# Ledger of designs, part 5: VH-VL binders against UPF0292 protein AF_0905

Target 1, 124 residues: UPF0292 protein AF_0905, of Archaeoglobus fulgidus (o29357)
Amino acid sequence: MEDYKPFFEAIDELKEKSENGWVVVVEGKKDVRSLRAIGVSGEIVVFTGYASTADTLKDRKVIILTDSDAKGMEIEKGLVEALKTYGKIPDVEIKRKIFSNVRKEISKVEEISAFYEKISGIEL

## First folded at step 16 (VH-VL; from y2 with heavy chain R104K)

Design b7
Fold by OpenDDE, look of step 16:
Order: structure tokens, then C-alpha cells, then sequence
Structure b7 (fold): chain C 124 residues (1-124), chain A 121 residues (1-121), chain B 112 residues (1-112)
């Protein structure tokens, strides 16, 4: 049996930070739905452009949770760069913790809820 | 209104280089990407490369690697495509296009008017 | 790397329905969203479909996109064909190995 304890810990950290005012940036609406389904309750912002998204988040604690693929990595990198202009350092580690502990079974944020349900046996 | 305005037509000799500009306006230049696409007479669209202005990285089609250079100047909201060692086969209309973000993906939502580059002896 | 193959040309009468295919040579057509562009003579291309089946603002609902994983292909369907639909159509997809884009060869649609 695969040990998914680190995955659940990463999810719990995400949920905790979200509840404490951290803003989570995602790529699309499907990502929002997936995160809501697992209990992320704080503010979630959908990417609309590097500079524009960064501007809306310049005074916030930010978690970047994009897909673990080429496009998601580009968006992450660009957002990090854009946020630097405001002296902001976002959390990019939660994403790493989430996707590094699922043995590449999923790569998209929109897949998190279904994966969570599958491995936990909990219907969301 | 979003606009991409390209530099004018070019006539070049084989072996020379051409640099086409694409000035963007009507949006924040660093929000999105710029791609370059060419189209030879009577032929299809051919992607040459793209640049991500916010951190300045460019990617190229293998066919053009080593011969094409794509750059961006955020201060002027202008992207450039330089193609060297020109051949007659490089005769084409060259387009810049904005990669806009919608839903959860990118597509070429705005295009320049095109720049005709003619390579002839 | 992969290629996208389209028929060279298709033709149909006004009011009818036409379908243009786009077949991916390797990998899965579902690996990345497919886009479709329309190019009228003497003009730059414009987007008619993105994310396989989404229409940008201003594109009529006569245009639709679909994916067929069994044939590893995408299709652009134009219903209620109009003379103004006469154009070249190109499919496009992202190649993660290139960090860039691949176009199909294009299809010339003639409205009879």
C-alpha cells in the first residue's frame, strides 16, 4: 500500500494557511472547484496574467498552486518574478509537497479532489 | 484596444539578416507571451518561436534554432524576431501574435498585421 | 515531437455542415488543448476554437470543436455554412517537448 501521509499533510497545510488569510493562486476555475471540494476555504485567485495577477496580490500572503506541468511551471515562474517587483515571496513549496508525494499519479490541480477521494475513501 | 503593430516590409539578400519588430499596446505587455509565426506564399502557418517577456526566456522551433533570436523590451512593449543566414525559402509573411490566457490555457488572440520579408538575389 | 495532419481541402454548399479533422501523429490528442484558427484571404488568422471546444467572444455557435481519443484527432465542425466561412483553417496544439506550438498543415474550405 502506498503511503500518502505526506500528501495529506501538505493538503492540511494548504487548508490551514488558507484559513489564516493566505491567498491561493490557481490556473483555472476547475482548480478552484477541486480545492473547494477538499476543504480549502480561503480566497482563491485565478491567474489572468503575470503582472495583473501579481498586482492584485501585492499586499497578500500568496500560495502559488499551478499545475505540475510545463505550462504550470511557466505560470509559476512568471508569477514569482512579477511578485518580486513588490518585494513579495510566494509559497511555492506547498505545490511541491503536494505533487511530489503522489508519485506522479496526478499533475493537475483540478485532479486533486478526485485523487483525494480515491485514496482516502471519503466521498467529497 | 489591443494592438500589435509590426515593422514594414523587408527585401533582403541571401545570407543577410532581418529583424522584425512588433509593438504591443492596449494591455500590460508583461501579462502574456508573444509568438512569431511565418507563412510562405501559398503555404501554411509555421510557428517559429515565442518569448515570455516577464522573465525574458525564449523558445524556438527546432527548424530555426541557431538562426532565430526572439527578444522583448518591456520598456517599449516591443518584441523582436531576428532571422539570420536568410535563404530564398525564408520569403514569407511573418506574424507576431499575443498568447492570451483564457480558461486554463493560452491561444493566439491578437495578431500583428504581418511583415513581408522577401529574400532574393 | 508530433505533427498535426489536416485534409488539404474540403468543400460544401451553403447551409450544410462541414467537418475538418486534425490528427496527432504521436502522444495523445488529449495531452494538450486544441485550438482552431480561421484565416481569410489576405488577413491574419483569428481564433475560432480554444480548449478543444470553447468559442471566443464573437465566434458564432455554428463553430464547434471536438476530440476523439480513439482516432487521436480533433475536429472542427461548421454548421449552417455561410460564404463568409470560406477560409483556411488550422489546428494547433502545444508541444511540451518544444515548449512551443505546432500547427496543422491547414485546410482550405471552399463554399460552393
Amino acid sequence: as target 1 above (124 residues)
Amino acid sequence: EVQLVQSGAEVKKPGSSVKVSCKASGYTFSDYHISWVRQAPGQGLEWMGRIIPIYGEAYYAQKFQGRVTITADESTSTAYMELSSLRSEDTAVYYCAREGYYGKDWYFDYWGQGTLVTVSS
Amino acid sequence: NFMLTQPHSVSESPGKTVTISCTRSSGSIADDYVKWYQQRPGSAPTTVIYEDNQRPSGVPDRFSGSIDSSSNSASLTISGLKTEDEADYYCQSYDSSLYGWVFGGGTKLTVL
Scores: ipSAE 0.914, ipTM 0.955, lowest interface PAE 0.5, mean pLDDT 96
Fold by ESMFold2, fold request of step 20:
Structure b7 (fold): chain C 124 residues (1-124), chain A 121 residues (1-121), chain B 112 residues (1-112)
Amino acid sequence: as target 1 above (124 residues)
Amino acid sequence: EVQLVQSGAEVKKPGSSVKVSCKASGYTFSDYHISWVRQAPGQGLEWMGRIIPIYGEAYYAQKFQGRVTITADESTSTAYMELSSLRSEDTAVYYCAREGYYGKDWYFDYWGQGTLVTVSS
Amino acid sequence: NFMLTQPHSVSESPGKTVTISCTRSSGSIADDYVKWYQQRPGSAPTTVIYEDNQRPSGVPDRFSGSIDSSSNSASLTISGLKTEDEADYYCQSYDSSLYGWVFGGGTKLTVL
């Protein structure tokens, strides 16, 4: 559990921001279900295309939570560029905090809930 | 109604270059990616490279590194592939394809009609 | 940097089931989703499977995809084979080292 303190703190930060109006963008529906299972209660949207997704988010505070792999970084980069045209800067650091200390075990957002349950002993 | 319309067939001499255009319509061009794939006569599909128009970066297969340039023009919804130093083995049909996003996966959901490039002395 | 290997050809009678394999040479087949494309002569390819086992709209359910991590391979299975299924079939995966795509060599399906 000591090895996973930054992971839990990042999850808590995610949940707090979600409760306070930040919209979380993910790659797919399994990611939504994983985040709901750990208590992310605010709005979550699924990526459908860079410009189209950014247009739906142009008046919102945004957290980008795509997978921690090459494809997830492509989506993140494109969304950052698309949101920049509206003068919006999304949070990309929560993703870094979540995965930086657990990358050997998980890299996908959909894996978070099962991993959380495993290392915390808390049944979700 | 998504369409990718490519420029017409070309006959080229060895050592020259060719630039194939791919005009996209029926969707928001910067939503997705464009790949280029070629197919020599009687052969399989060969991925050449791709571009992500929203930030303008292109990536290339190792075989084509240094000879291929892929670009996109958002204002005209058009992608381009330029292949230089042409050889007879570059004779092929060249396709553009849209990388569409469905579920949690990218795949080539729409293809251009193909552009035959013939390299002949 | 990996290769996807397919049999060069397969054949089967109408009404039967055929399976086309796609074996990844290095790294895991499960690292990235597998796609399958159908190409009839003189035409551009079309997608029959994405996300390992999902069908685009309009693709009949007799087309199915699967992954076998133990053999490091994917399979396209076509049941109730019809003469219109005669085509070339290509598997495809993402290669993160290239930020790009890899196609299998293709399989010619003949329906006798």
Scores: ipSAE 0.869, ipTM 0.924, lowest interface PAE 0.4, mean pLDDT 94
Fold by OpenDDE, fold request of step 20:
Structure b7 (fold): chain C 124 residues (1-124), chain A 121 residues (1-121), chain B 112 residues (1-112)
Amino acid sequence: as target 1 above (124 residues)
Amino acid sequence: EVQLVQSGAEVKKPGSSVKVSCKASGYTFSDYHISWVRQAPGQGLEWMGRIIPIYGEAYYAQKFQGRVTITADESTSTAYMELSSLRSEDTAVYYCAREGYYGKDWYFDYWGQGTLVTVSS
Amino acid sequence: NFMLTQPHSVSESPGKTVTISCTRSSGSIADDYVKWYQQRPGSAPTTVIYEDNQRPSGVPDRFSGSIDSSSNSASLTISGLKTEDEADYYCQSYDSSLYGWVFGGGTKLTVL
């Protein structure tokens, strides 16, 4: 469990920010379900396009939580660029903290809830 | 309505270059990607490369690396594919396609009408 | 880097069911969602399946997709075959190492 302390801390940070009005951007509905299952309660937005998604979030505090794979990285990068046009800097560190501290056991946001349950022993 | 309109047919000599344009409309150009796919006569679809307009990075099939250049102009919502050192084998219909996002993935949901490029001596 | 292999052609009578396979040469077919495109003669391709088994709007439910991890393949199944289904069909998957797409060789479906 100690080895996953940073993971849990990242999750806690995610939950805290979410509760404090940060919008979490994810790739798909399965991601939403996964995050809800672990207690992310704030607004979660599903990606629908770089510019369009950014436009809807131009006045919000944004966490980008896409998959830790090639496609997820592209979406993240594109969203960062799109949001930059509005002078917005999203939080991409939570994603890094989450996936860098799971020892490559998971790479998809949709896997977070199951992984959380597995390592914590807590049934969600 | 989403549309991808490509430039007209080209006839080229071997060794020359061709640049095909793909003008997108009916959606926010920077929302999605543009891929280029060619199809030689009687042959299958062959992915050449793609571009992510929002930050301007392009990726290419290994077969065409060094010979193809894909660009995008957000101001005109136009993608371009330039293929150099043309060979007879490059004779094909070249398609641009939008990589649209659905569910949790991308697929080519809209296609240009195709551009015939004929390479002959 | 991988290839997607399809049968060159398949044929079946109207009303019957046909299945087109798409086998991935390396990696897992489940590593990425498979797409299927239909191309009628003289036309640009259109999507019939995305995310392995999802149909875009307008695609009839007689089109279905599946994945078989044991054979490392995807399949497009067309039930209640119609004459209008005569076309070339291509599977497609994303190559993360290439940051791009791979098409199958295509399958010509003839409706007898």
Scores: ipSAE 0.918, ipTM 0.959, lowest interface PAE 0.4, mean pLDDT 96
Fold by ESMFold2, look of step 17:
Structure b7 (fold): chain C 124 residues (1-124), chain A 121 residues (1-121), chain B 112 residues (1-112)
Amino acid sequence: as target 1 above (124 residues)
Amino acid sequence: EVQLVQSGAEVKKPGSSVKVSCKASGYTFSDYHISWVRQAPGQGLEWMGRIIPIYGEAYYAQKFQGRVTITADESTSTAYMELSSLRSEDTAVYYCAREGYYGKDWYFDYWGQGTLVTVSS
Amino acid sequence: NFMLTQPHSVSESPGKTVTISCTRSSGSIADDYVKWYQQRPGSAPTTVIYEDNQRPSGVPDRFSGSIDSSSNSASLTISGLKTEDEADYYCQSYDSSLYGWVFGGGTKLTVL
């Protein structure tokens, strides 16, 4: 069996920050459903455009959780740049921690809940 | 309304360059991306490259790498495509297109009117 | 690098149904969403399908898209054909290895 401890620790960190007022930005509605299923309870915002999304988040603590693929990296980079204009530095490391050990199995945020259920044995 | 207005038609000699402009209006320019696509007479669509204006980085089709430069100016909401070392086979209509974001997908939702570039010897 | 292959032309009578195929040469058709564009003579293209099977606002529901992983292809289906559907149709996918877009060669639809 693969050691998934880093994945679960990253999910726990995500949930803790979400509970403490950090806003999570995702690519689409299926990503929201996936994160809710694993217990992310705070605010989740769906990307609608770089400047427009950043404007709604300029006074918030932000975690960027886009897919771990080329398009997800493009959105992440653009959001980081847009938020810099407001003096905000979003968290991009939780995404790295979530996917780094499981990239061969999943790369999309919408896949997290099913994968979590599979490797944990916990019905979500 | 969203609009992309391109510069006018050009006639060029082989070996020269052309720079086509694409002025965007009706949306926040830094929200989305811009792609450039060309279409030779009677032929299909050929993707040339794209730019992500929020951080100013461009990507190019391998065929055009080294000959195409794509840039954007946020202050004027304008993208540019410059094609150098022109040849007769570069005669085409050149389009800019906005890569809009819907659902979880980017697609070319608005197109410029096209700019005819004729390369003649 | 992959190519998207479409039939050169298709034709059918008004009221009937056509399907235009889009076959990916390497890698999986499912790696990125497929888009479909309609181009009428003398005009810029417009989008009729995104996200494999979603229609932009204003596109009639007689346009539908689908993916067939076993044949590594996408399809655009147009039912209840109308004369106004006569156009060129292009599929498109993202190529992550190039950070760029790939268009199919295009299909001329003739409505007899």
Scores: ipSAE 0.848, ipTM 0.920, lowest interface PAE 0.5, mean pLDDT 94
Fold by OpenDDE, fold request of step 20:
Structure b7 (fold): chain C 124 residues (1-124), chain A 121 residues (1-121), chain B 112 residues (1-112)
Amino acid sequence: as target 1 above (124 residues)
Amino acid sequence: EVQLVQSGAEVKKPGSSVKVSCKASGYTFSDYHISWVRQAPGQGLEWMGRIIPIYGEAYYAQKFQGRVTITADESTSTAYMELSSLRSEDTAVYYCAREGYYGKDWYFDYWGQGTLVTVSS
Amino acid sequence: NFMLTQPHSVSESPGKTVTISCTRSSGSIADDYVKWYQQRPGSAPTTVIYEDNQRPSGVPDRFSGSIDSSSNSASLTISGLKTEDEADYYCQSYDSSLYGWVFGGGTKLTVL
């Protein structure tokens, strides 16, 4: 069995920050459903463009949780650049912690809930 | 209303260069991407490259690498495509297109009217 | 890198159903969402399908998209064919290795 402790720690950090008012930015509605299923309860914003999304979040603490693929990386990079114009530095480390500790078993945020259920043995 | 307005038709000699412009309006230019696609007479769509204006990176099809340059000016909401060392086979209608974001994906949701570039001796 | 292969042409009578295939040469068709574009003569392309099977606003429900992993292909289906559907149709997918887009060769749909 693989050690998924870092994965669960990253998820716990995500939940904690979310509960403390951090906004999580994701790519799509399927991602929202996946994160809700694992217990992320705070505000989740779906990407609608780099500048426009950043503008809505200019006064918030932001976690960027996009897919760990080429498109997700572009969205992350663009959002970071857009938020920088407002002097904001988003959290991009939670994403790294989540996907770096699953050994490429998943790469999409929408897959997180199913993966969580699989490795924890807990039905969501 | 979202619009992409391209520069006018061009007639060029072989070996010369052409620069086509694409002015975007009706949305925040830095929200999305711009792609360039060409279509030779009676042929299919051919992707040439794209640019991400918010951080200025461009990507190109292998066929055109070294010969095409795509740029964007956020201050004027205008994208440019420059193609050098023109050949007769470069005769085509060149389109700019916005890569808009919907659901969880990008697609070309708005297109320019096209720019005919004719290369002949 | 991969290619997307489409039939050169398809024909059908009004009111009937047509299907246009788009086969990916390497990798999985499911690796990226497939888009479909319609291009009427003398016009720029317009989107009829994105995310494999989603329709943009204004696109009639006669248009539908599907994915078949077993054949590594996508399909555009047009039911209740109308004369206005006569056009060229192109499938498209993202190539992550190129950080760019790949179009199919296009299919000319003739309404008989």
Scores: ipSAE 0.921, ipTM 0.959, lowest interface PAE 0.4, mean pLDDT 96

## First folded at step 17 (VH-VL)

Design x1 (from b7 with light chain A30D)
Fold by ESMFold2, look of step 17:
Structure x1 (fold): chain C 124 residues (1-124), chain A 121 residues (1-121), chain B 112 residues (1-112)
Amino acid sequence: as target 1 above (124 residues)
Amino acid sequence: EVQLVQSGAEVKKPGSSVKVSCKASGYTFSDYHISWVRQAPGQGLEWMGRIIPIYGEAYYAQKFQGRVTITADESTSTAYMELSSLRSEDTAVYYCAREGYYGKDWYFDYWGQGTLVTVSS
Amino acid sequence: NFMLTQPHSVSESPGKTVTISCTRSSGSIDDDYVKWYQQRPGSAPTTVIYEDNQRPSGVPDRFSGSIDSSSNSASLTISGLKTEDEADYYCQSYDSSLYGWVFGGGTKLTVL
């Protein structure tokens, strides 16, 4: 079984940035519920389209937390490109830290809360 | 009001190329993706490829790799599909479709009217 | 690089229920959402199911979708069949290896 300390550290970084005004962008409502369950307390926005989502985020500090799969990477890339037109660079590294530390046990943001519960022993 | 309007029917000779246009209106073109799908007479739907206009990359079904080119022009909200080295088996109706995003899923929510391409000697 | 296999045709009487299957050849049916499209003769397809079991606005609730992970398949179920339901039906899913889409072969539904 792999060491999960880096996973928990990445989650803590996510929660800290969320508390400090960073907006988290996710793919859907189940992702929002998953992040709320593990204690992400700041603003979370659901993707609705590249340009439209970027327009709502153009004056914000942004974390892109889409799924760690082909579709999630497409959305991430498109949002990075759309935010570039406003001169904004979103954080894409927290997603990397979260998913690289779990050896492909999970790939979807909606799975994070159940996985967190499993490896921490805490029922959420 | 979302619309995808395709260019008109074409008659082509074997070995030539065809370029079909798909003019999008009623939405922000850079929000979504465009797919191309064809349907030969009496046959099923066959996905050909797609483009993600916000960053301009296209992806193709393996069967069409090397013969199809899909592009988009954001300034005119128009996607294009060009199919080269035409054969009689390429006779089909060619559709563009918008990949709309709903819930956590992409699906083809609006379709063009279709463009009949006939390949004959 | 998977295929989606559908029965070539199905038929049923008005008022009855029909189920159209969609079996994935490799990988898991759960790897991506299944969509279902209806195509009447001479028309472009329209969506009846997305995200496995969600209906677009305007699609009657007698259309439903489901997933059976054990058989690696999806199903479209149409209850209370009407003659206007006669059409071809296609399932569709995403193929991550292609960054693209796969359609099933299509099922011709006849309402006797």
Scores: ipSAE 0.849, ipTM 0.920, lowest interface PAE 0.4, mean pLDDT 94
Fold by OpenDDE, look of step 18:
Structure x1 (fold): chain C 124 residues (1-124), chain A 121 residues (1-121), chain B 112 residues (1-112)
Amino acid sequence: as target 1 above (124 residues)
Amino acid sequence: EVQLVQSGAEVKKPGSSVKVSCKASGYTFSDYHISWVRQAPGQGLEWMGRIIPIYGEAYYAQKFQGRVTITADESTSTAYMELSSLRSEDTAVYYCAREGYYGKDWYFDYWGQGTLVTVSS
Amino acid sequence: NFMLTQPHSVSESPGKTVTISCTRSSGSIDDDYVKWYQQRPGSAPTTVIYEDNQRPSGVPDRFSGSIDSSSNSASLTISGLKTEDEADYYCQSYDSSLYGWVFGGGTKLTVL
């Protein structure tokens, strides 16, 4: 459990920011379900295009939580650029904290809930 | 209505270059990607490369590395594919296609009408 | 990188069911979702399957996709075959090492 302390801390930070009005952007509906399962309660937006998604979030505090793979990184980069046009700087660090501290056991946001349950022993 | 309208047919000499345009409309150009695919007569589809207009990064098939350049102009919602050092084997119909996003993935949901490029001496 | 291999041609009578295979040469077929495109003569391709087994709006439910991890293959199945289904079909998948797309060689479907 100690080895996964950074992972849990990142999850706690995600939950806290979400509760405080930060919007979390994810790639798909499975990601939404996974984050809800672990207790993320704030608004979650599913990616629908770089500019369009950014436009809906131009006045919000944004966390980008895409998959830790080639496609996820591509979407993240594009969203960052799109949001920049509105002077918005999203939080991309929570994603890095989540996936960098799980020893590459998971790379997809949809896998987070199952992994959380596995390592915590808590049935979600 | 989403449309991709390509430039007209080209006849080129070996060693020359061709630049094909793809004008996108009916959606926000910077929302998605543009890919280029060619098809030689009687042959299959061959991916050449793609561009991500929102930040202007392009990726190419290894076969065409150094010979193809893909660009995008957001102000005109137009993508371009330039192929240099043309040879007879480059004779083909060249398609642009939008990489649209659905579910949790991308696929080519709209295509241009195609541009015939004929390379002959 | 990898290749996607399809049969060159398949034939079947109207009303019957046909299956077109797409085999990945390396890596796992599960590494990325498979797409299927239909191309009629003289026309640009159109999507019939994405995310292995999802149909775009307007594509009839006669078209279905499946994955077989054991054979590292994807399959397009067309039931209740119709004459308008006669076309070339291509499978496609993303190659992360190339940051790009790979097409199968295509399969010509003839409706007898």
Scores: ipSAE 0.913, ipTM 0.954, lowest interface PAE 0.5, mean pLDDT 96

Design x7 (from b7 with heavy chain T28K)
Fold by OpenDDE, look of step 17:
Structure x7 (fold): chain C 124 residues (1-124), chain A 121 residues (1-121), chain B 112 residues (1-112)
Amino acid sequence: as target 1 above (124 residues)
Amino acid sequence: EVQLVQSGAEVKKPGSSVKVSCKASGYKFSDYHISWVRQAPGQGLEWMGRIIPIYGEAYYAQKFQGRVTITADESTSTAYMELSSLRSEDTAVYYCAREGYYGKDWYFDYWGQGTLVTVSS
Amino acid sequence: NFMLTQPHSVSESPGKTVTISCTRSSGSIADDYVKWYQQRPGSAPTTVIYEDNQRPSGVPDRFSGSIDSSSNSASLTISGLKTEDEADYYCQSYDSSLYGWVFGGGTKLTVL
């Protein structure tokens, strides 16, 4: 059995930061639905372009939660660079913690809710 | 209105180089990507490479590795494609295209008008 | 690396329905969203389908996309065929191993 403790801890951290005013940036609406389903309640912003997205978040605490694949990494990198122009350093570690031990099972943020429910039934 | 305007037609000798420009307008240049696609007469679309202006990295099709260079100038919102060691087989219409983001995906939502490059002795 | 294979040509009369296939040689057709582009003679391509089955604004609902995992292929279906639909159609998908794009060979649609 896979150890899912780090996954749950990362999700709890995500929820806590979200409740404390951190903005979560995701790739699409399906990602928003997935995060809402697991209890992420704060503001979630959908990517609309590197510079434009960064501009809307220049005065915010930002978590970048893109997919753990080639496209998601590309978007993450671009957002980091864009936010840097405003002196902003986003949190990219929560994403790493979420996917670090579940890479064989899921790689997309939209998959988190279903996976969360599945393993909760097993572990609880 | 989003527009991609390319430089004019080129006539080149074999062994020479060509540099085609693509000026973007109507959006923040650093928001999206630029791809280059060519089409030989009567043939299909062939992807050559792309650039991510926000951090300046370019990726190329294997067929053109070492012979093509794609760059971007954010100050002028212009992308460039330079192809060296030209051959007659490089005769084609070269397109730039914006990789726009919709839903959860990228696709070529806007295209330049194309630039004819003719390679002949 | 993978290739996308399309039929060279298809033809049909106005008002009828045509389907253009796009078969992926390796990997799964579902690994990345498929796009479809229309190219009329003497013009640059334009998008008719993205995310397998989504239409950009301005594209009529006569155009639809689908995925068939069993055949590892995508399909573009055009119903109520019109003369203005006569064009070349290209499928496209992203290859993460190349960090780039792959086009199908293109299909010439003739409206009889």
Scores: ipSAE 0.910, ipTM 0.952, lowest interface PAE 0.5, mean pLDDT 96
Fold by ESMFold2, look of step 18:
Structure x7 (fold): chain C 124 residues (1-124), chain A 121 residues (1-121), chain B 112 residues (1-112)
Amino acid sequence: as target 1 above (124 residues)
Amino acid sequence: EVQLVQSGAEVKKPGSSVKVSCKASGYKFSDYHISWVRQAPGQGLEWMGRIIPIYGEAYYAQKFQGRVTITADESTSTAYMELSSLRSEDTAVYYCAREGYYGKDWYFDYWGQGTLVTVSS
Amino acid sequence: NFMLTQPHSVSESPGKTVTISCTRSSGSIADDYVKWYQQRPGSAPTTVIYEDNQRPSGVPDRFSGSIDSSSNSASLTISGLKTEDEADYYCQSYDSSLYGWVFGGGTKLTVL
């Protein structure tokens, strides 16, 4: 039996933090569209480079939501290092919570909205 | 303007090492990655390895593991590739390339001019 | 851990269209984005396609890329061929298991 409760709880946490001023960093524009579709309403920033992105976010609370694959982990690690120079510790755990129980089905942020529709029965 | 300027041509003896530099300018050095690619005369492109300067980790093609060392110096915006135990088949043009980020993809958007390394028998 | 296979050479007349294939030996061509590089004689390579089918700024729109899952291949298509398109072309993809890049063997395009 599949248990998607942690997935939905992580999405709810993401939406709550987004509403409370946390900025979500993603890999591309399709990821933005996917997160908007599931109700992430706050600021979303697309990665443009480690130092450049971190410089934009140095005064903000940050959630890193890159894909759950090798390239996404590279970007996450580099952004963590870049933000460290400003004394900032971004949230990397929401990504883990989102993908931990659905890795067999999806690994990309852009896939979240279609998957959400599929398992919830809600048309987005 | 983004530029990658490599060190000059080298003539080396078999069994020695070569260290090629790649000085980057026109962008924030720690924004992107650097790859090294070589091309023997009349041959195709061969990826050697890459480095992610923001955290200093390098990854190597299996063929070169143990013979190649790729490093980066943020303070000088310079990447280095050192190839040891040189053989005649290592005679090639060695390129550095920036892995730039566009859309959702990394690709080699700027290349150095190439460094000819000749290994004399 | 996979190979990308390209034809050794292709040729076509000015104004015509050519397609250069890039076939992945194991795993799916769709597992990572395909890039295409052009190398003119005596020069460093330059990128003509990234993200399977996107053109960097300054690359003419007669260059296009596509993916064919049924043949497990990518293609570079050059329409309206010009003599300046005569070059070597390389496909490239990422191997996430090795945190590294794979180049195809290259294709020499001759414009007759």
Scores: ipSAE 0.856, ipTM 0.922, lowest interface PAE 0.5, mean pLDDT 94

